# VH-VL binders against q9umr5, part 51

Target 1, 268 residues: q9umr5
Amino acid sequence: SYKPVIVVHGLFDSSYSFRHLLEYINETHPGTVVTVLDLFDGRESLRPLWEQVQGFREAVVPIMAKAPQGVHLICYSQGGLVCRALLSVMDDHNVDSFISLSSPQMGQYGDTDYLKWLFPTSMRSNLYRICYSPWGQEFSICNYWHDPHHDDLYLNASSFLALINGERDHPNATVWRKNFLRVGHLVLIGGPDDGVITPWQSSFFGFYDANETVLEMEEQLVYLRDSFGLKTLLARGAIVRCPMAGISHTAWHSNRTLYETCIEPWLS

## First folded at step 19 (VH-VL)

Design yg15
Fold by OpenDDE, fold request of step 20:
Structure yg15 (fold): chain C 268 residues (1-268), chain A 123 residues (1-123), chain B 112 residues (1-112)
Amino acid sequence: as target 1 above (268 residues)
Amino acid sequence: QVQLVQSGAEVKKPGSSVKVSCKASGGTFSDYAISWVRQAPGQGLEYLGEIIPMFGTRNYNEKFKGRVTITADKSTSTAYMELSSLRSEDTAVYYCARTKYDILEGFSDFDYWGQGTMVTVSS
Amino acid sequence: DVVMTQSPLSLPVTLGQPASISCRSSQSLVWSHGNTFLNWFQQRPGQSPRRLIYKVSNRDSGVPDRFSGSGSGTDFTLKISRVEAEDVGVYYCMQGTHEPFTFGQGTKLEIK
């Protein structure tokens, strides 16, 4: 039998977005138990990510307990960060494949339609004033806002991303790294035509430097310092990078070619 | 002036489906979310679900999951609500309503409503 | 789901007199960021609902100042300082803090 698949949605999302994914999984891996977690749907997805992590943890624990051979995680967009944090705080998770589906793993910094929609009177250049305040950190989107021009504020005020990245010292850094390293494979999916994740390389742990030059994963301090285990995972062949062009942000979970190329191989 | 104009009244048989439209004008369609609320005769208001056309994301009241489908066409500034497997209990006036999401200003829930669409389910 | 309980359900009022409607939620409507998404709607006979108040106490444009909203946490109130004939209808409170959004039972305001 196939290992159960747990799906975590993104911002303002719900299980409906994954109807095609479910179809693909059922077709190619019949009998697979797929659970799309309907937690923090809609505007509830704006709640602090740590709150979401706790909620999702409560939901996945029973599923994992019933699947001693392991489970697969498919986590889309904001959900990818939730899942990474989840795997960091759980010392007993049994995740075989963690599939990060177009997630801003190294954060977000862009004047996208999403940003303009949520902050109609603000630009990315000024969002640090909001997101790095205690008030701003009560919103999920600010929990992974990563302003390369205000690194000090990011490091000191980011209550989520900076912590799970181990960029700011905290007492759980070593344990979280250990927990995260329990994952069998980290599958990173994203692409240049996403249109939302900015830069798109964030899905592969790439990100802007102070000059907004995109650096790859291996150039990031979190990798060089192995702060949460990326270097270790790469060394043991546990990181899979699957970039794909021609996929918009809202299509990652519904594209058959993407599924067959980047997702399906890791569901066995 | 903001207006939400809905399609006309419907009479349906049990087991069939109905699709109601809601055309928005007087603002930028994609800047808002569209929700659907229904009201049975002489009863209160019940939330069905929401769509965010900009994101293409939907959220449904679990009570109606599996039967309700909300869609949107940005090119025509029109949202749709389809309800399948109709029952007599689904007889109600169905409303669309607009919501503005602004992190700084707070969410502006249902600031404008459509005129309503009466859906009658009868054998 | 969050249960919204209104009282009274029927509210006969003499013209020119004040009116008050209570709305209680089964759990707090306050977000961690401090906002409270409690709204009041008016539905006149044969019409669509119309939002009067949003976020507890903010009046929509065109809403007379005789309408006011107040409250916090789980207890909220809509007040009409001087009821007019045009105020006849059903009033609903609605919470938008928790999914799914839920409404009160409605309060039917009538003129004595």
Scores: ipSAE 0.928, ipTM 0.957, lowest interface PAE 0.5, mean pLDDT 97
Fold by OpenDDE, look of step 19:
Structure yg15 (fold): chain C 268 residues (1-268), chain A 123 residues (1-123), chain B 112 residues (1-112)
Amino acid sequence: as target 1 above (268 residues)
Amino acid sequence: QVQLVQSGAEVKKPGSSVKVSCKASGGTFSDYAISWVRQAPGQGLEYLGEIIPMFGTRNYNEKFKGRVTITADKSTSTAYMELSSLRSEDTAVYYCARTKYDILEGFSDFDYWGQGTMVTVSS
Amino acid sequence: DVVMTQSPLSLPVTLGQPASISCRSSQSLVWSHGNTFLNWFQQRPGQSPRRLIYKVSNRDSGVPDRFSGSGSGTDFTLKISRVEAEDVGVYYCMQGTHEPFTFGQGTKLEIK
């Protein structure tokens, strides 16, 4: 039998967005128990990510308990960060495949329609003033704002991304790394035509340097220091990178070709 | 001025479906979310769900999940609400309303409403 | 779901006199970032609801200053300093802090 699949949605999203994904899974892997978690839907998805992590944890624990052979996680956009944090704080998770579906794993820094929609009077160059304040950190989108021009502020004010990345020292860093390394496979999905994740390489743990040059995962300090286990995962062949062009951000969970190429192989 | 103009009254039989439209003007359609609220005769207001046309993301009141479908056409600045498996209890005036999500200024909930669409479900 | 409880449900008022409507939520409406998404709507007979107050105490454009909103946490109040004939209708409080959004039962304001 197929392992259960747990799906976590993104910002301003809900289970409805995954109706096509459910169809694809049912068609190709009949009998699979798929649970799309309807937590923190809509504007609730703006709540602090640690609050979301706690809520989602409470929901997934019973599912994992009923699946001793393991489960798969499909986590979309902001949900990918929630899932990574889940896997970091849970010392007893049994996740086989963690599928990060177009998630800003190394953070977000872009003047996208998405940003303009939420901050109509702000530019990305000035958002650090908001996001790296205690008030700003009460919003999920600021929890993974990563301004390459204000690294000190990021490292000191980011209450989520900097911590799960192990970029700021904290007493749980070693344990979180150990927990995250329990994952069987880390499947990273994203692409150049996403239009929201900025840079799109963030979905593959790439990101801007101080000159806004995009560096790949292997050039990142978190990798070089293996702060949360990326280097270790890569070394044991546990990281899968699946880039795909021609897919917009809101289509990753509904594209059949993407499913067959990047998701289905890891649902066994 | 901002206006939300809804489609006309509907009379439906039980078990059928109804689709109500809401056309927005006087602002940028994609900058807002569109919500649907209904009001049974002589009763209060009940929230059905929301769509963000810019992203296509939707959130439904759990009470109506499986029966309500909210869609939007950015090219025509029109949102739609479809309710299936109609029951007599679904008889109500259905309203659309807009919401602006601004992190700095705070959320502007339901600042403008449509004129309402009466949906009558009867045998 | 968050339950919004209004009081009174019926409010007969003499013209020129003040009116007060209470709205209580079953949960705190304060978001972690400090905003409170409590709105007041007016619905005149045969019309669509109209927003009067947003975020507890902010008046919409065109709303007379005789309307005022106040409160915090779970207790909120809409006040009309001097009721006028045009104020006849049903008033609703609404919370937008928790999904799904919920409304009070409504308070019917009538002239004595």
Scores: ipSAE 0.907, ipTM 0.945, lowest interface PAE 0.6, mean pLDDT 96
Fold by ESMFold2, fold request of step 20:
Structure yg15 (fold): chain C 268 residues (1-268), chain A 123 residues (1-123), chain B 112 residues (1-112)
Amino acid sequence: as target 1 above (268 residues)
Amino acid sequence: QVQLVQSGAEVKKPGSSVKVSCKASGGTFSDYAISWVRQAPGQGLEYLGEIIPMFGTRNYNEKFKGRVTITADKSTSTAYMELSSLRSEDTAVYYCARTKYDILEGFSDFDYWGQGTMVTVSS
Amino acid sequence: DVVMTQSPLSLPVTLGQPASISCRSSQSLVWSHGNTFLNWFQQRPGQSPRRLIYKVSNRDSGVPDRFSGSGSGTDFTLKISRVEAEDVGVYYCMQGTHEPFTFGQGTKLEIK
């Protein structure tokens, strides 16, 4: 039979958003136990990401315990950051495929409609003043805000992303790397027409330098230092990159071609 | 001037459904979440759920999941609430209200309300 | 669900006298640091609810300064320093910190 699948949603989501994905899994992998974690729904998706990680950790423990053969994670948008943190903090996770579905893995620096909706009087150029404060870090979107023009503030103030990336020294860095490296495969999904994740290459661990030129994963310091295991995973053949054009941010979990190409092969 | 204008009163039979509209004016429709709240005669207020038209996301009070559907049409600046499998206990005034999710200023819940739509369920 | 308990449920008041309405939540309404999404609404007879107070103590535009909100954690109060005839109606507290959003039972303010 097939390994259980755990789904972790993104900002403002609930389990309803994944109804098409669930149908695709049921058609190609009949009998698969799929659990969409219905935690931190709607407004609560704005709560600090470490709070969300703790809650999701408590929910996944019994699922993983019932599946000693392993589980798969499908984690959408903000949920991909929650899942990556789970892989780092759990000494005993048994995740085979971690499928990151258009997640801002290297952070977000987008002056998009989403940003304007949450910060109507701010711009990406000045949002660092809010996000890199203790007050701003109380909100999830600020936990992965990554201003390439204020890297010193990011490194000092980020309570989440700089830590799980190993960009700031902390006593758990070695243990977190060890835990993360127990994953079987890291499947990275995203594309240029997403419209929200900025730069869209953040879904593949790419990000802006100080000139807003996108450096790909292999050019990132976190990769070169292997700070949380990306270089080791790539050398192991455990990183799959599956870009697809023509998909908007809200459509990744409802596109059949994407599912068949990028997700289905990793659920076996 | 912000205004939420709802559709007119409805009389329905048990087991049927009702769809109430809420048209927004005096602001940018996609800048807000639209929530639905009901009030049975002589009773308090009860939250049903919300839609965020910008993101197309919906979140429902668990009490009403499976019976309530909230939708939006951005081109007409209109939100809709449909309640199915109606019971006499669903007799109430149904309100729409809006929320601004401004992180800097804080969430501004239900700063404006529609005039209400009376739904009567009788057999 | 977070239970919101108002007291009193019926509040007869003499014109010109103060009024006080208590609202208690079954869980803390603190979002993390410094944000508490506790709101107060007024519903005059035959009308839609109207927001008076948001985030515990912030008066909405056009709300008279005789209305004030206070409290923290799980205990909150709406005060009217000098009740006027137009204040007749039902007052509700509401929390927006936890899903689903929940209201108190309502406090009917009436003139003796």
Scores: ipSAE 0.756, ipTM 0.870, lowest interface PAE 1.1, mean pLDDT 92

Design yg15
Fold by ESMFold2, fold request of step 20:
Structure yg15 (fold): chain C 268 residues (1-268), chain A 123 residues (1-123), chain B 112 residues (1-112)
Amino acid sequence: as target 1 above (268 residues)
Amino acid sequence: QVQLVQSGAEVKKPGSSVKVSCKASGGTFSDYAISWVRQAPGQGLEYLGEIIPMFGTRNYNEKFKGRVTITADKSTSTAYMELSSLRSEDTAVYYCARTKYDILEGFSDFDYWGQGTMVTVSS
Amino acid sequence: DVVMTQSPLSLPVTLGQPASISCRSSQSLVWSHGNTFLNWFQQRPGQSPRRLIYKVSNRDSGVPDRFSGSGSGTDFTLKISRVEAEDVGVYYCMQGTHEPFTFGQGTKLEIK
């Protein structure tokens, strides 16, 4: 039988958003138990990501316990950051495939309509003043805001991303790295036509330098220091990169070609 | 100025459905969430749910799950609330209200209300 | 659901005197250390509700300065420093911190 699949949604999402993904899994892997976690819906998706991680952890524990052979995670957008944190804080997780579906893994620095909906008088160049304050860090979007022009503020103020990336010293770094490395495969999915994740290469652990030139994963300090296990994971052949053009941010979980190419092979 | 104008009063039979409209003016419709609240005669206010047109998402009070559907038409700046399987206890004034999700200034819940739509359910 | 309890439910007040309405929640309304989404609404006879106060203590534009809000955690208060005839109506507190959003029972303010 196939391993159970746990789905973690993004900002303002609900389980309905994943109806096509569920159908694709049912067609190619009949009998697979798929659970879309119905937590932190609507306004609650703006709660601090550590609060969300705590709640999602409580929900996945019994699912993992009932599946001793392992589970798969499919984690969309903001949900991919929740899942990466889960893998770090859970010393007993049994995740085989962690499928990161267009998630801002190295952060976000985009002036999208979605950003302006929540920050109507701000732009990306000045949002650091809000997000790198204690007040701003109590909202999920600011937990992964990454301004390449104010890296010192990011490193000092980020309550979430800088910690799970190992970019700021903390006593759990060694344990979190060990836990994350228990994963069987890390499947990174995203593409240039996403339109929301900025830069889109954040879905592959790439990000801007101070000139807004994208440095790829292997050029990032977190990779070079192996701060949470990316270099180790790549060296053992466990990182899969699956870029696909022509897919907008809201369509990743409803594109059949994307599913067949990037997701299906990893749902053993 | 911001204005939320609702459809007129309705008299409905038990078991039928009602659809109340809420047309917004004086602002950009997609910048706000639209929520629905009702008030039965002699009772207080009760939240039904909301729609966020920018994200295309809906969130319902679990008490009404399965009977309430909230939709929006961005081209007409109009939100709709449909309540099905009506019963006499659903007799109430139904209000729409809007929310601004502004993180810097703080969430601004129900800053403007529609005039209300009386829905009477009787045989 | 978070239960919002108002006191008193009926509030007769002499014109020109102060009034105070209490609202208590069954659980903390703190979203974050700096954010508590507690609102106050006024419903005049025959009218739609009107927001007076948002985020505990922020007065809406056009609301007279005789209205003020205060409180934290689970205990909140709406004060009217000098009641005027136009203040007659029902006052509701509402929390937006936890879904579903919930209202207090209402406090009917009358001039005696």
Scores: ipSAE 0.639, ipTM 0.799, lowest interface PAE 1.2, mean pLDDT 91
Fold by ESMFold2, look of step 19:
Structure yg15 (fold): chain C 268 residues (1-268), chain A 123 residues (1-123), chain B 112 residues (1-112)
Amino acid sequence: as target 1 above (268 residues)
Amino acid sequence: QVQLVQSGAEVKKPGSSVKVSCKASGGTFSDYAISWVRQAPGQGLEYLGEIIPMFGTRNYNEKFKGRVTITADKSTSTAYMELSSLRSEDTAVYYCARTKYDILEGFSDFDYWGQGTMVTVSS
Amino acid sequence: DVVMTQSPLSLPVTLGQPASISCRSSQSLVWSHGNTFLNWFQQRPGQSPRRLIYKVSNRDSGVPDRFSGSGSGTDFTLKISRVEAEDVGVYYCMQGTHEPFTFGQGTKLEIK
C-alpha cells in the first residue's frame, strides 16, 4: 500500500497542471491516494505566503490524520516554499518525502518573463525598492525576492524567506528547525534549462554571492550554521539532489523521464 | 488601438458544445490574462474563468466544473472558450475581456471587452 | 463565492440630477493591507460592458469627471453628479479580490 501524496501548486496555477503527474503515479503505483490542493488558485497565488501557509496547513491536517504511517509532499515552484514553511510550523506533521519540484528555495533574482509580466516597468536591479517595502511584501513573489546586492534590506524587510531560512532572528527558530528535521527525505529537483528560477541552483539551496557567482548549498551560511537543519539532513543521508537538463519551468510535472528518475523512487 | 474581436453567433442543440473565439489586436497578447464572462438574456454578468497565455495556466469558476475549457494560441493572438453539455440555461451572450496584472499600478480588470457572441441553446 | 449586492436595481433619474448606486460585498474586498479591487462597469443598451472605475475610485481614461467612486471594506458607491442622456444603461460593480470574480446584479439607470 502506498502512502498518500499531497500536491501543492505554484504561482497562477491549478490542479489541471498536474494531470500528467497524476497519470504517472496511477500507472506506476496503483491505489495511491493523490490530493492536489485547490487553494489559492490563479490570482490568489499572489497573496502573502504566510496567508497561504495557514490555508494549506488547515487543508493538510485531516489528510495527515487519516494516514498515521505518513504522507508525501510534491510541491512545485512557489509551492515548495509553502511546503517548507509547513514542515517548520507543524509540530505534528508526518511527512516522509518532501519533493521540491523546481522551487526557489533560496529566493529569486531574475529578469524573467514572469517578472516583466507582473512588473512591466521594473528590472531586477531596482525591484528591491518595491519588494523590500511593506507594500511589496503583501505579494507572494516579493516574499522570496532575494537581491544579492541589498542583503541588509533583504534581511530587514523579508517577511517570509529570511525567516524560514533562519537568516533573521525570531522566537520560533529552534522549534521550526526541530519540526523540519522530522521529514524523512528532502528531494531537490531542478535544472539549468528551467528558464524561470534564477539562479536555477536556488532549487538546490544555491544562490548568488555579491558578484553574481553561484555558491552551492554547502557554501551557504544557512547550511554552515545549520540554521534550519540542512547540514543535519545531509549528514543523515536524507537529502536527494536530482538535477535534470532540458526541462522548462512548466514541464517538470509532465515529463515521464523526470518522474521515473527523480519522483517515483520516493513515493513509497 | 486595442481590440478584442469575437466569433459570430451560434445556435446549438442541448447536449452539444460550442467554441467561441476571441482575437486580440493592438497589443502584446502574452502581456494579459483573457477572461470569459456571460450574460443570459435580461440578466447580469457571470464570470467563467481566465487563461494566462504567458504561463500557460487556466483558472475556472468551479460552477462550470468539467464543462468549460479555455485555451489560447499565442501565434494567432486568439483565446477560445468551449462549453460542453449545453443546456437551455446556457443561452447567453459570451464576452471575452482582458486583465493586466501590473502589481505596481494595481490589477486592471476587464479594461477591454469583446463585442460578445450570442449562443442560443434550443431544441 | 463573494456576493455583491447592488441597490437600487432600478434608478429613474431626471436629466441633470445626481444619481447614486450602492454596492455591498459579503466579505471585505481588501486584498491584504491596502489594495481593494472593486470595479464599476457601464453597459449601454445593445453594447458590451465598458469599465468606468477601477480600484474603488480611479476613473478609466475617457470617463467623464461627473463619475466618481468611493467606499471601503464592504460598502462602495458610484455617483454621477449630473446625469446626461448618454448615461442610460445598466451599471455593475465587480470584485476582483477573491476568486471567483463576482458581479452585482446590475442597476438600470433610466431618464424619467
Scores: ipSAE 0.757, ipTM 0.870, lowest interface PAE 1.1, mean pLDDT 92
Fold by OpenDDE, fold request of step 20:
Structure yg15 (fold): chain C 268 residues (1-268), chain A 123 residues (1-123), chain B 112 residues (1-112)
Amino acid sequence: as target 1 above (268 residues)
Amino acid sequence: QVQLVQSGAEVKKPGSSVKVSCKASGGTFSDYAISWVRQAPGQGLEYLGEIIPMFGTRNYNEKFKGRVTITADKSTSTAYMELSSLRSEDTAVYYCARTKYDILEGFSDFDYWGQGTMVTVSS
Amino acid sequence: DVVMTQSPLSLPVTLGQPASISCRSSQSLVWSHGNTFLNWFQQRPGQSPRRLIYKVSNRDSGVPDRFSGSGSGTDFTLKISRVEAEDVGVYYCMQGTHEPFTFGQGTKLEIK
């Protein structure tokens, strides 16, 4: 039988967004038990990501316990960060494939329509004043705001991304790395036409330097220092990169070609 | 002037579906979320769900999951609420309302409402 | 779901006299960032609901200053300093802190 699949949604989202994905999985892998976790739906998804991690942990623990052979995670957008953190804090998870579906894994920094929607009076160049305050860190979207022009503030004020990345020293860094390395495969999915994840390479752990030049995963300090295990995962062939053009942010979970190419191979 | 104008009254049979529209004007449609709330005769208000046209995301009250579908057409600034498998208990006035999400200013819940659409379910 | 409990459910008031409506939530409505999404709506007979107060104590534009909202945590109050004939209707509190959003039972304000 196929391993159970657990799905985690993104910002302002819910289980409804994954109806097509469920159809695809049912068609191609009949009998697969798919659980889309309806936690922190809607505006609740703005709550601090650590709070979300705790909630999702409580939900996945019993699922994992019933699946001794392992489970697969499909985590979309903001959900991808939740899942990465989840795998970092759980010393007994049994995740075979962690599928990061268009997630800002290395953070977000863009003047997108989404940013303007949430911050109608702010620009990305000034958002650091908000997001790197204690008040700002009470919002999920600020938990992974990564301003390349204010790296000092990011490193010191980011209460989530900087920690799970091991960019700031903390007492759990070694253990979290160990836990995350329990994953069988890390499947990174994203693309240049996403329109929301900025830069889109963030889905592959690429990101801006101080000059807003996009650097690849292998050029990132988190990789070079193997702070949370990326270098180790790559070395053992556990990282899969699946870029795809022509897909907007809201379509990653509802595109059959994307599913067949980037998701289905890892649901065995 | 902000206005939410809803479609006219509906009379439906049990087991059928109804689709109510809500056209927004006086603002930028995509800047807001649209929610649906219903009110049975002589009763209080009940939240059905929300759509964010900009994101294409939807959230439903679990009580109605599986029966309610909320959609939006940005080109016409119109939101829709479809309720299937209608029951007599679904007889109510259905309202659309808008919400402004602003992280700095806070969320402005239901600052404007439609005029309501009466849906009657009877055999 | 968060239960919103209003009191009283029926509120007969003499013109010119003050009125007070209580709303209690089964859970705290305070977000970690400090905002509290408690709203008050007025529904006049035969009309759609109209928002009066948002985030506990903020009046919408056009709402007379005789309306005021207060409270914190789980206890909230809507006050009308001097009731007028146009104030007849049903008043609802509503929380937007927890999904799904929930309303109080409504308080029917009538003139004695």
Scores: ipSAE 0.929, ipTM 0.957, lowest interface PAE 0.5, mean pLDDT 97

